# Ledger of designs, part 23: VH-VL binders against p58978

Target 1, 218 residues: p58978
Amino acid sequence: MTNTEIFNKLTNAIVTQDIAGCAKLTQEALDAGISPLDIITKGLSPGMKIIGDKFEAAEIFLPQIMMSGKAMSSAMEILTPELEKTKVEGEEGTGLAITFVAEGDIHDIGHRLVTTMLGANGFDILDLGVDVLNETVIEEAAKRKGQKIILVGSALMTTSMLGQKDLMDRLREENLRDSVKCMFGGAPVSDKWIDEIGADATAENAAEAAKVALNVMK
Below, E stands for the ipSAE of ESMFold2; O stands for the ipSAE of OpenDDE; V2 stands for 0.75 times the mean of E and O plus 0.25 times the DockQ between their complexes.

## First folded at step 8 (VH-VL; framework fv_retifanlimab)

Design v1 (at its last look DockQ between E and O 0.60; V2 from the best seeds 0.00; counts 0 for: pae E 3.2 > 2)
Fold by OpenDDE, look of step 8:
Structure v1 (fold): chain C 218 residues (1-218), chain A 122 residues (1-122), chain B 111 residues (1-111)
Amino acid sequence: as target 1 above (218 residues)
Amino acid sequence: QVQLVQSGAEVKKPGASVKVSCKASGYTFTRYYMNWVRQAPGQGLEWIGIIYPSGGSTWLDQKFKDRVTITVDKSTSTAYMELSSLRSEDTAVYYCARLPYRFGSPYAFDIWGQGTLVTVSS
Amino acid sequence: EIVLTQSPATLSLSPGERATLSCRASQSVDSYGNSYMNWFQQKPGQPPKLLIHDASNRATGVPSRFSGSGSGTDFTLTISSLEPEDFAVYFCQQRSNWPYTFGGGTKVEIK
């Protein structure tokens, strides 16, 4: 099979919620010499995007999304060790990405994808999870003052944006703003919003998020 | 008892400012968003803006950005809406309404104040 | 902004009859498996009262005769059998996007 064929199959495995197949194909891809990063970015992530789009179009429902998520997870279990090996051999210094979903929000699909993509692109990851208090984010940032850090927050609910604004304000109040980069994402988040709250960047999807983060951290 | 109690009716002249208060009780004030909504006589409901009492962050409808200020006093669990440069068109009943933000909670204004009539007349 | 159009503007019915109220959004109010559409009842001189949240969930204390349905752009509030106290104005409201917006309302009046 060509790499393209493998990628398409991976994508399809995610879209069709084929958990076992996804894992198998992931291993096959690795065995074929395809990099973990390519497997994720060219195979798995496109599938998740399709799932997201379908969900928004009401073509699929929450159970399917969850199952696709499981398929993704199964693949990641295989890929994570490989990614770690690559990191050891790769360039250090990308920085630490502290990822979280805003307080009150428990939607984690996008968050997981972003976190995965950041890790795949060389970031150390501190995943704070979902429903994360701004105080927690601030504390983690403070503990690591002087380190190269990017805060990566996800807000999928409109109201959670207010929390982002609050976080930015508090970072300034605590004299941490200049010590960290701040990126926010989610459906309701726009460039205009980022400018309004004084954050550094946003991204429309997980793949872009990783790229943007790399650029922001340069 | 969970309730929002608003300040009394106001009569103002055009160009003046009005500040309406909304005192919350019976719940953790900082765990809910506070919204302001108005309703002109015989008309529908118009959302003005929202504040996160915990941090004080606000977002206002573009229509009101230049004239409305929403604030809170956490010590008294009171939200405020100040509307400046009053016009006759601002004559309305103004409501405060809380909004749960946590997933799993109703995504709706579940508790309302009794309303404050603001009359703008020359 | 998301424009909500309610129909009909006025609904004249008798007690015991079924009321069907429509709310149409200019764009989808769905997100991540949820429909961010709410319904309120308002009586003269009173603030709105929450009836339905998230398209189909009755608020606490709301009688079973009230039900909400719909997704995407089309939503319906149904009163299975009108009681005298149900004659009021009903508003739909979305919180999918800022600004939050309300429909123009449907007045349910006694025939």
Scores: ipSAE 0.412, ipTM 0.734, lowest interface PAE 1.8, mean pLDDT 91
Fold by ESMFold2, look of step 8:
Formats: C-alpha cells, structure tokens, sequence
Structure v1 (fold): chain C 218 residues (1-218), chain A 122 residues (1-122), chain B 111 residues (1-111)
C-alpha cells in the first residue's frame, strides 16, 4: 500500500469516527516506516480539518466531533512515545515554549497536540495546563527574561479573545513584549485578530503551529 | 446575593464628562467580564464595551472611539465608565452588566445594575 | 457589525394568548453547532432580565411558557400563554462577534 493510500485511510478513520481502526492504522503506518510527524500532518490532521468543515456546514454535530477527537486521541497515545524517540535534542537557540489554555477554558485536545508538536520540533516545554491566569503566564515569562521564549495560547470560544488581548496589553505594560514571541490558536482566532492585538502569529493546526513557531523564533 | 449597584443620576451640559460607577458584590469580581450598555429614552439597547477585570483590558464599540474609558478597581470590586465630550444624544440610562466567560457558564448578561440616568441638556 | 431586526415592533395581545416574536440577524450567529443568540425581557423603569441564552436555553427561574428556537439568522421567542406579568419589551442580543448588538425590541402590550 502506498504512503498516500495509508494517509487517506487515516483521514477516513478520523472522518468516520473509527476509533479502533484509527489506532490500528496508526500502528500499521509506524510499522511501515512512516514517521510519526508525517502520520499526523498528512493523515490525521486532514481528517480533523474535514470534520471541522462539516461541523461548520452543519453536516455533523457535536457528538461526531467528540468521537473524531477520541479517534485522534487514540492515535496520539501511540504516536507521542514515538515522537519523543525522534525528538531532535538540544538545538541551541530553538527556545522555550510556554503553552497554556486561557482562563475559563478547560478543553485541551488541541492544546495537548500543539504542545506535543512543539516538543517534537525541538522546543523545550513549560506546559501550564488549562484555565491559566494571564498573571501566571506573565510571571513565568518575567522569571525567564533573557531566555528565548514563545508563549503559545489556545482557546475554544470567542470569550477567551479578550483574555488574549489582556495578555498582550499586560506584556507591554510590564515591558516584556519584546522579551517574548506570542502566538494564539483555536477556532475563533484569525490573522485579523492577531494583528489587532499585536501578537506574532497564529496557525491552522498543530503541525503548522510548530513550523510557524520555529519561524517566528528566528 | 449577587448584586450590581450603580451610582446615582447625573445631569450634565454638552461637552462635559460623566463617570458612572458599578459596585459588585456576592461574587468573585475578577471571574466575570463587566459590560456597559445604554438605552436612550424609549429606545433600544446599545452595547458600549467590555472589560476584563483581572487585567483591565477593554474592547469598545467603534462608535464611542476615544470618548469612553472603562476601568475597574479590584480592591473595591467596582467598575467605572467615563464618557467625555457629552452630546444631547448621550442622554440615556447606562447599565453595567455581568458576563460569565468560564466554560460551562451561561454566556449572557445574567446580572444587571439598576441603571444610571445621565441627562445631557443644552 | 451584526444587525438584528426584530418583528413585529408591537404585538397587542390578551392574557392567555400565544406570543411569537422574531429576530433576524444580518449574518449567521452560529459557530460549531451553537447559536449565539440571547433574549431579554424589560419592564418599564427596570433593567433587562435574561430569559433565553444560546437560542433555546431558559435562564434560571424563567417559566416554561417561554421558549426560544432558531438557528443561523432566524430566531423566535415564544410565550405559549401570556400572563399579566409578561407584558413588556423583549430584546434579542447576539454574542457571536464584537460589538455585541441588540435588536430594536418587540413591545408586547395588552389589547
């Protein structure tokens, strides 16, 4: 079976909420020598995008998204250990990624994936978890002034957007804005919003987030 | 009990400014957004802006441009809205309204202040 | 900004009658299967009171005669059997995007 056929099967497993099949196909892809990163970026993530598009078009509803998310999680349980084995250790100057989910938000599926992808791409990780106060993020950044830092915030709902603006405002107020890079992701975040709050970047998915983070840290 | 208590009515001349207070009690002030909404006599409701009390950041409707300042004092659990360069069209009742933002909460203005009438007359 | 158009402007009814109030948005207020439309009741001299959040969810303490429905751009508030205390002005409000906006209101008045 070609790598393209394997990727299409992984995509379909996500789209059809085939949890066990997705895990099996993930293991088969690994056994075939396909890198964990390629499995994610070429097979799994396209499936989650299709599911998101169908939800936006009202073709599917929340239960199906949750089940596709569970299929994704089952694949990530297999892939995370493998990503850690292929991690490129210690490039001087890659930096520290401080990852968090905004205050008031406890959904973490995208957050876990973004954090894993950043680590796999050579970032040191400080994962603050969910429901994180801006003051906590600012405190951690201030403690590490002089270190190469990117703040990576995740949000699910538009209610977190004022919190993102507040973080940027506080970083400027505390004279930390130039000490860090900032990116935000999640369903409501757009390039227009990033420009409005004066942040550095956003990305469409977790794999792209890692690539964008590497670029903005240059 | 959860309450928002606003300052009393104000009568102003065009060109002046007004600062309305909104004192919160019965809940953790920093865990809810605070909003300001106004209503001209016999008219509908007009959203002015929102503040994140924990950090003080705001987002204001463009129609108020540089005329509105929304602030909080966390030590007294009080929000303020100051409207400058007053015009007769600014005559309205001004409300503060609480907005939950935490996941699992109703995302709607669930508690309102009693309103503050601001009258601007030539 | 998202413009909300309520109709009718005035609804003259008697107690016991069914009231149907419409709210139309200039663009969809839906995201990921949720409709970000709220409904408020306002009586003379009082602040608005939340009735319905997220299109169809009754707020705490709101009687079951109030119901909300709709999605996308078209929303309805229904009062199945009007009580004397229900004669008031009703506003829809969207939370989909800043600035948050309100409809012009529907006044439900006693015939």
Amino acid sequence: as target 1 above (218 residues)
Amino acid sequence: QVQLVQSGAEVKKPGASVKVSCKASGYTFTRYYMNWVRQAPGQGLEWIGIIYPSGGSTWLDQKFKDRVTITVDKSTSTAYMELSSLRSEDTAVYYCARLPYRFGSPYAFDIWGQGTLVTVSS
Amino acid sequence: EIVLTQSPATLSLSPGERATLSCRASQSVDSYGNSYMNWFQQKPGQPPKLLIHDASNRATGVPSRFSGSGSGTDFTLTISSLEPEDFAVYFCQQRSNWPYTFGGGTKVEIK
Scores: ipSAE 0.367, ipTM 0.706, lowest interface PAE 3.2, mean pLDDT 86
ESMFold2 (binder alone), look of step 8: mean pLDDT 92; pTM 0.939

Design v2 (at its last look DockQ between E and O 0.48; V2 from the best seeds 0.00; counts 0 for: pae E 7.1 > 2)
Fold by OpenDDE, look of step 8:
Structure v2 (fold): chain C 218 residues (1-218), chain A 122 residues (1-122), chain B 111 residues (1-111)
Amino acid sequence: as target 1 above (218 residues)
Amino acid sequence: QVQLVQSGAEVKKPGASVKVSCKASGYTFTSYYMNWVRQAPGQGLEWIGIIYPSGGSTWLDQKFKDRVTITVDKSTSTAYMELSSLRSEDTAVYYCARLPYRFGSPYAFDIWGQGTLVTVSS
Amino acid sequence: EIVLTQSPATLSLSPGERATLSCRASQSVDSYGISFMNWFQQKPGQPPKLLIHDASNRATGVPSRFSGSGSGTDFTLTISSLEPEDFAVYFCQQRSNWPYTFGGGTKVEIK
C-alpha cells in the first residue's frame, strides 16, 4: 500500500469508529516506515476533522464522536512511545506544554487532539486533564518557574472564558505571567478575547495550535 | 431555601446612575455565576452581563460595556449592577439570575431575583 | 450574536389543547451533541422560570406535560395539554455564545 492509501484508511477508520482497525492500521503504518507525526497529521487528524464536520451537520451524534475519540486514543497508545523516541532526536528546547480543560468543563476531545499535536511537534507534555482548577495550573507553573512553558487551555463553554480571564489575572498577581506563555482555544475563544485577557495566542484547531505554540515559544 | 433578593425600585433622572443589589442565600455564592438581565415594560428579556463571584471576572454585552459595572461582595454574598448615564430606554425591570458553572448541572438560569424596577424619567 | 426567533408571537388556545411553540436560531447552538437551548416561562409580575434546559431536559419540578425537542437551529417547546396555570409568556434562550440571547417570546393566551 502507498502511504496515501494508508492515510486514507486511517482517516476512514476514525470516521467509521473502527477502533481495532485504527490500531492495526497505525501499527502497519509504523511498520511501513511512516513517521508517527505523518500518521497523526495525514491520517488520524483528518478523520477527526471529518467527524467534527459531520457532527456540525447533524449527520452524527455524540456517541459516534466518542467512539471516534476512542479510535484516536487507541492509535495514540501505539504512537506515543514512538513519538518519544523521535523527540530524543528532535530539537531540544521547544519547551513544556501544560495542557488542560478549564474548571467546570469536561469536554476533552479537542483537548486531547491539541495535546497530541503539541507532543508531535516536540513539546514536552504535562496534561492536567479536564475540570482543572486555575490554582492547579498556577501551582504547576510556579513549580517550573524559569523553564520554557506554555499553558494551553481548552474551553467549550462560554463560561470557561471567565475562568481564563481569572487565570490570566492570577498569573499576573503571582508574578508568573512573564514566565509563561498562554494559549487558549475552543469554540467561544477569539483573537479579540485573547487580546482582552492579555493572553498570547489562540488557534482554530489542533494542528494550528501546535504551529502557533511553536511560534509563540520562539 | 435558595433565593436571590434584590433591592427596591428606583426612580432616577436621565444622566444619573443606579446601583441594584442582589443578595444570595441558601447556596455557596462563589460556586455560581451571577447574571443580570433586564426587561423593558411589555418587552422581551435582554442579557446584560455575567460575573464569576469567586474570581471577580466579568463579561458584558457590548451594548453595556461603557455604562455597566458588575461587582460582588463575597462577604455578604451580594452582587451589584451599576448602570450609569441613564436614559429613558433604560427603564426596565432588572433581574439577577444565577448560573451553575459545572458540567452536569443545568447551564441555565435556575434561580432568579424578584426583579428591580428602574424608572428613568425627567 | 445569535438571534432567536420565536413563533408564533401569540398562541390562543383552550385548556386541554396541545401547544407547540417554535424557536429558531440564526446559527447552530449545538456542540458535542448538546444543544445549548433553554426555555423559560414568565407570568405577569414574576421573573422567568426555567422549564427546559439543553433542549430537552425538564428542570426540577416542571410537570411532565412540558417537553422540549430540537437540535441545531430549530427547537420546540410542547405543552401536551394546557392547564389554566400554563397561560403565560414563554422564552427560549441560547447559551452557546456570548452574548446570551433570548427569543422575543410566545404568549400563550386563553381562547
Scores: ipSAE 0.542, ipTM 0.789, lowest interface PAE 1.3, mean pLDDT 92
Fold by ESMFold2, look of step 8:
Structure v2 (fold): chain C 218 residues (1-218), chain A 122 residues (1-122), chain B 111 residues (1-111)
Amino acid sequence: as target 1 above (218 residues)
Amino acid sequence: QVQLVQSGAEVKKPGASVKVSCKASGYTFTSYYMNWVRQAPGQGLEWIGIIYPSGGSTWLDQKFKDRVTITVDKSTSTAYMELSSLRSEDTAVYYCARLPYRFGSPYAFDIWGQGTLVTVSS
Amino acid sequence: EIVLTQSPATLSLSPGERATLSCRASQSVDSYGISFMNWFQQKPGQPPKLLIHDASNRATGVPSRFSGSGSGTDFTLTISSLEPEDFAVYFCQQRSNWPYTFGGGTKVEIK
């Protein structure tokens, strides 16, 4: 199979939500000597772009995006160790996205979609899940002081937003605020709120979140 | 078993301040938000603000933000609301109300204090 | 600020009758498949009592004759067969955005 055929099959596996096939094709591409970066940029990311465009056009909805995201995640489980092997000492990629849903908030569908889109756009991912304590987020950021990090948090309910303010206050108290970028989203989060708590960005929807994160990390 | 017990009625002159207390019992105080709501005699309900007891962060309705301070004392499981520069239109019953936010909890003010009447007479 | 308009202001009904109370929000209170609208009952000299949370879920200990429905901007509280203890004021309340707001109330009174 040519490299172009492999890339087309990877793209199609994402678009058709073929989770097992995507993982298998990813491993086959690695075994064929194709670089992890080429697998992502030429095979997987184009598939996620197609799916993202269809979502923005209202041609598909959350279940399809989530299944394509699972396919992408399966591929990234294989590729992340290989990317770590191929990095030149002292060089860094797009950065690490630490993703989470605030303490007391467990409505995670948007969170998973945001995490998926961030990975598809080249971010390394540390997904902390749902109901995440601010202390946990602080600890993970502190471990990685000096790295290129964006914290990506979401909230469903307005009461979860007080936790966002508390996180920003703690980042400043711990002298970590300048070590990270901070992005928050969710239905109640507005540009005014982002300015009020001193965070870096928000996005109107999960499909835009990765693009906003890339801009913030420049 | 779960209850919010508020301080007693207050009579104040215009320009004074009042501090209403709300003592929680029967649940983990720092696991619920605390809200303050008031009701003028014969009138509807008006939300004042909310506090995150664990960290002390607050959000106050804009119309009160210059005159209201909401605080907690975690060691006594007590929330406080202080309203300054009192006017006659501040005469109302002031309620504390807790708000669950944890998984599986009702998303509403499920437990209210008994209310504290604050009367401001000129 | 989200304005909640309740109608009617007063319902005069007899025990055993069906009460239907309306609450309209100035903008949608829905997000992520949840309607952030609650209903409270208040009797004179008492704090409000939670009846319905998230549009349609009865709070603990609330009789089955109380039900809530609606989504978006239009919400309804129904009392299927009024009992003497149900004559009170009923408030809707939204928690979709700060500041949280309450409707003006509907008084259900004995005819």
Scores: ipSAE 0.046, ipTM 0.565, lowest interface PAE 7.1, mean pLDDT 84
ESMFold2 (binder alone), look of step 8: mean pLDDT 92; pTM 0.938

Design v3 (at its last look DockQ between E and O 0.58; V2 from the best seeds 0.00; counts 0 for: pae E 4.4 > 2)
Fold by OpenDDE, look of step 8:
Structure v3 (fold): chain C 218 residues (1-218), chain A 122 residues (1-122), chain B 111 residues (1-111)
Amino acid sequence: as target 1 above (218 residues)
Amino acid sequence: QVQLVQSGAEVKKPGASVKVSCKASGYTFTSYYMNWVRQAPGQGLEWIGIIYPSGGSTWLDQKFKDRVTITVDKSTSTAYMELSSLRSEDTAVYYCARLPYRYGSPYAFDIWGQGTLVTVSS
Amino acid sequence: EIVLTQSPATLSLSPGERATLSCRASQSVDSYGNSYMNWFQQKPGQPPKLLIHDASNRATGVPSRFSGSGSGTDFTLTISSLEPEDFAVYFCQQRSNWPYTFGGGTKVEIK
């Protein structure tokens, strides 16, 4: 099979919620010499995007999304050890990405993807999880003052955007704003919003998030 | 008992400002968003803006960004809406309404104030 | 902004009859498997009262004769058998995007 064929199969496995197949294909891809990063970016992530699009179009519902997420997770279990091996060869000095989902929000699929992509691109990862208090984020930032840090927050609900604004305000109040980079994502998040709250960047998807983060950290 | 109690009716002249209060009781004030909604006589409902009392962050409808200020006093569990440069078309009943912020909760205005009539007349 | 169009503007019915109210959104209000549409009842001189949240969930204390359905852009509030106290104005409201918006309302009046 060509790499393209393998990627298509991976994509399809995600779209069809084939958890076992996804894991198998992931392993096959690795065995074929395909990099973990390519597996994720060219195979798995496109599948998740399709799932997201379908959901927005009301073609699928939450259970299917969850199952696709499980398929993704199964693949990541295989890929994570491989990614860690490749990190040793990555660019030293990319920095620490502190990832989180805003307080009140528990949607983690996008968050997980972003976190994974950041890690794959050489970031050290501190994943704070979901429903994260701004205070927790601030505390973690404060503990690491002087380090190269990017805060990566996800807000999938409109109301969670207010939390982002609060976080930015509090970072300023605590004199931490200049010591960290701030990136926010999610369906309701726009460039205009980022400008409004004084954050550094946003991204439309997990793959872009990694790229944007790299640029922001330069 | 969970309730929102608003300040009394106001009569103002065009160009003046009005500040309506909404006192919350019976629940943790900082655990809910507070919204302001108005309704002109015989008309529908119009959302004005939202505030997160815990942090003080607000979002306003673009229509009101230049004239509305939403604030809170956490010590008294009171939200405020100030509308400046009043016009006749601002005549309406103004409501405060709370909104849960946590996923899994009913994301809806489940508790409303009794409303405050603001009349703008020359 | 998301525009909500309610129909009909006025619904004249008798007690005991079934009421069907429609709310159409200019764009989908669905996200992550949920439909972010709410329904309110308002009586004269009173604030709106929450009836249905997230398209189909009855709020606490709401009688079973009230039901909500729909997804995407099309939503329906149904009153299976009208009681005298149900004659009021009903509003749909979306929370999918800012600004939050309300429909124009449907007045359910006694025939």
Scores: ipSAE 0.442, ipTM 0.742, lowest interface PAE 1.6, mean pLDDT 91
Fold by ESMFold2, look of step 8:
Structure v3 (fold): chain C 218 residues (1-218), chain A 122 residues (1-122), chain B 111 residues (1-111)
Amino acid sequence: as target 1 above (218 residues)
Amino acid sequence: QVQLVQSGAEVKKPGASVKVSCKASGYTFTSYYMNWVRQAPGQGLEWIGIIYPSGGSTWLDQKFKDRVTITVDKSTSTAYMELSSLRSEDTAVYYCARLPYRYGSPYAFDIWGQGTLVTVSS
Amino acid sequence: EIVLTQSPATLSLSPGERATLSCRASQSVDSYGNSYMNWFQQKPGQPPKLLIHDASNRATGVPSRFSGSGSGTDFTLTISSLEPEDFAVYFCQQRSNWPYTFGGGTKVEIK
């Protein structure tokens, strides 16, 4: 079976919520010598993109997208040990991505995908989860002053965006702004908002988020 | 038990400043945004701005940005709005209103202060 | 930035009648399956009182005769059978984008 054929099967397994099939295909891809990064970027991530688009178009509902997320998770359980074996620690200088969903917000589907894509692109990951206080983000950044850090925050609600501004204000107040890069995404976040709060970047989707983060860290 | 109690009515001359207080009780002050809204006599409602009490960051309507300062004192659970360079069209009742921002709470101004009448006359 | 237009400006009705109030937004106030439109009641000399949040959810203690509906740019507040205490001014308010804005109000008055 060609690599293209197995990538297409992986994509279809995500789209059809075939949890066991996705895990099996992932292992078969590894056994065939396909890199974990290629499995994610060429097989799995395209499937999550299709599912996200269908959800936004109201063609599917929350249970279906969560089940596709479970299929993705099952594949990542297999790929995580392999990513650890193949990651070139410290030599690439990619950096640490501290990922979180803003305080007061628990909407995590895009957050999980962005975190996975960052890890797949060579970032070390500190995933703080959902409903994260700015205090926690500041503490983690301060502990690592002088390291290459990108803060990656998301919000789904306009109410959560004032927390993003507050984080940027506090980073400046504590003389940490120049110690980190800051990227925010989510439904209400725009280029205008990024400029207003003085952050570094935003991206339209999870795959672009990883590319933008790599560029910002150069 | 949850309430917002505002400072009393004020009469000001054009060009002066006014500072309205809003004391919160019965809830965790830093778990809600505080908003300021005004209403000229017989008129509709006009949003002024919002503050994140935990960090103190604000966002102000462009109409007021150069004349309004919104602050909090966390130790007394009190929000303040100061409006400078007062004009006759600033005559209004000024309200504070809290806004939940945590998931699982109503996303609306659920509790309002009683209002503070500010009258600007020569 | 988002302008809310309420209609009618005045609604003259008798107790027991059905009131239907409209609010139209200049842009969609929806985001990811949620409509960021609220409704308030205001009586003379009082602050606004929250009735409906997020288009259709009654606030605590609001009688079931009040209902909200709509999505996108078009929203409706319905009072199924007016009670004497319901004669007041009603405002819609969007929370989708800063600055938060209010409609001009609909006065529901006794015919």
Scores: ipSAE 0.253, ipTM 0.668, lowest interface PAE 4.4, mean pLDDT 86
ESMFold2 (binder alone), look of step 8: mean pLDDT 91; pTM 0.936

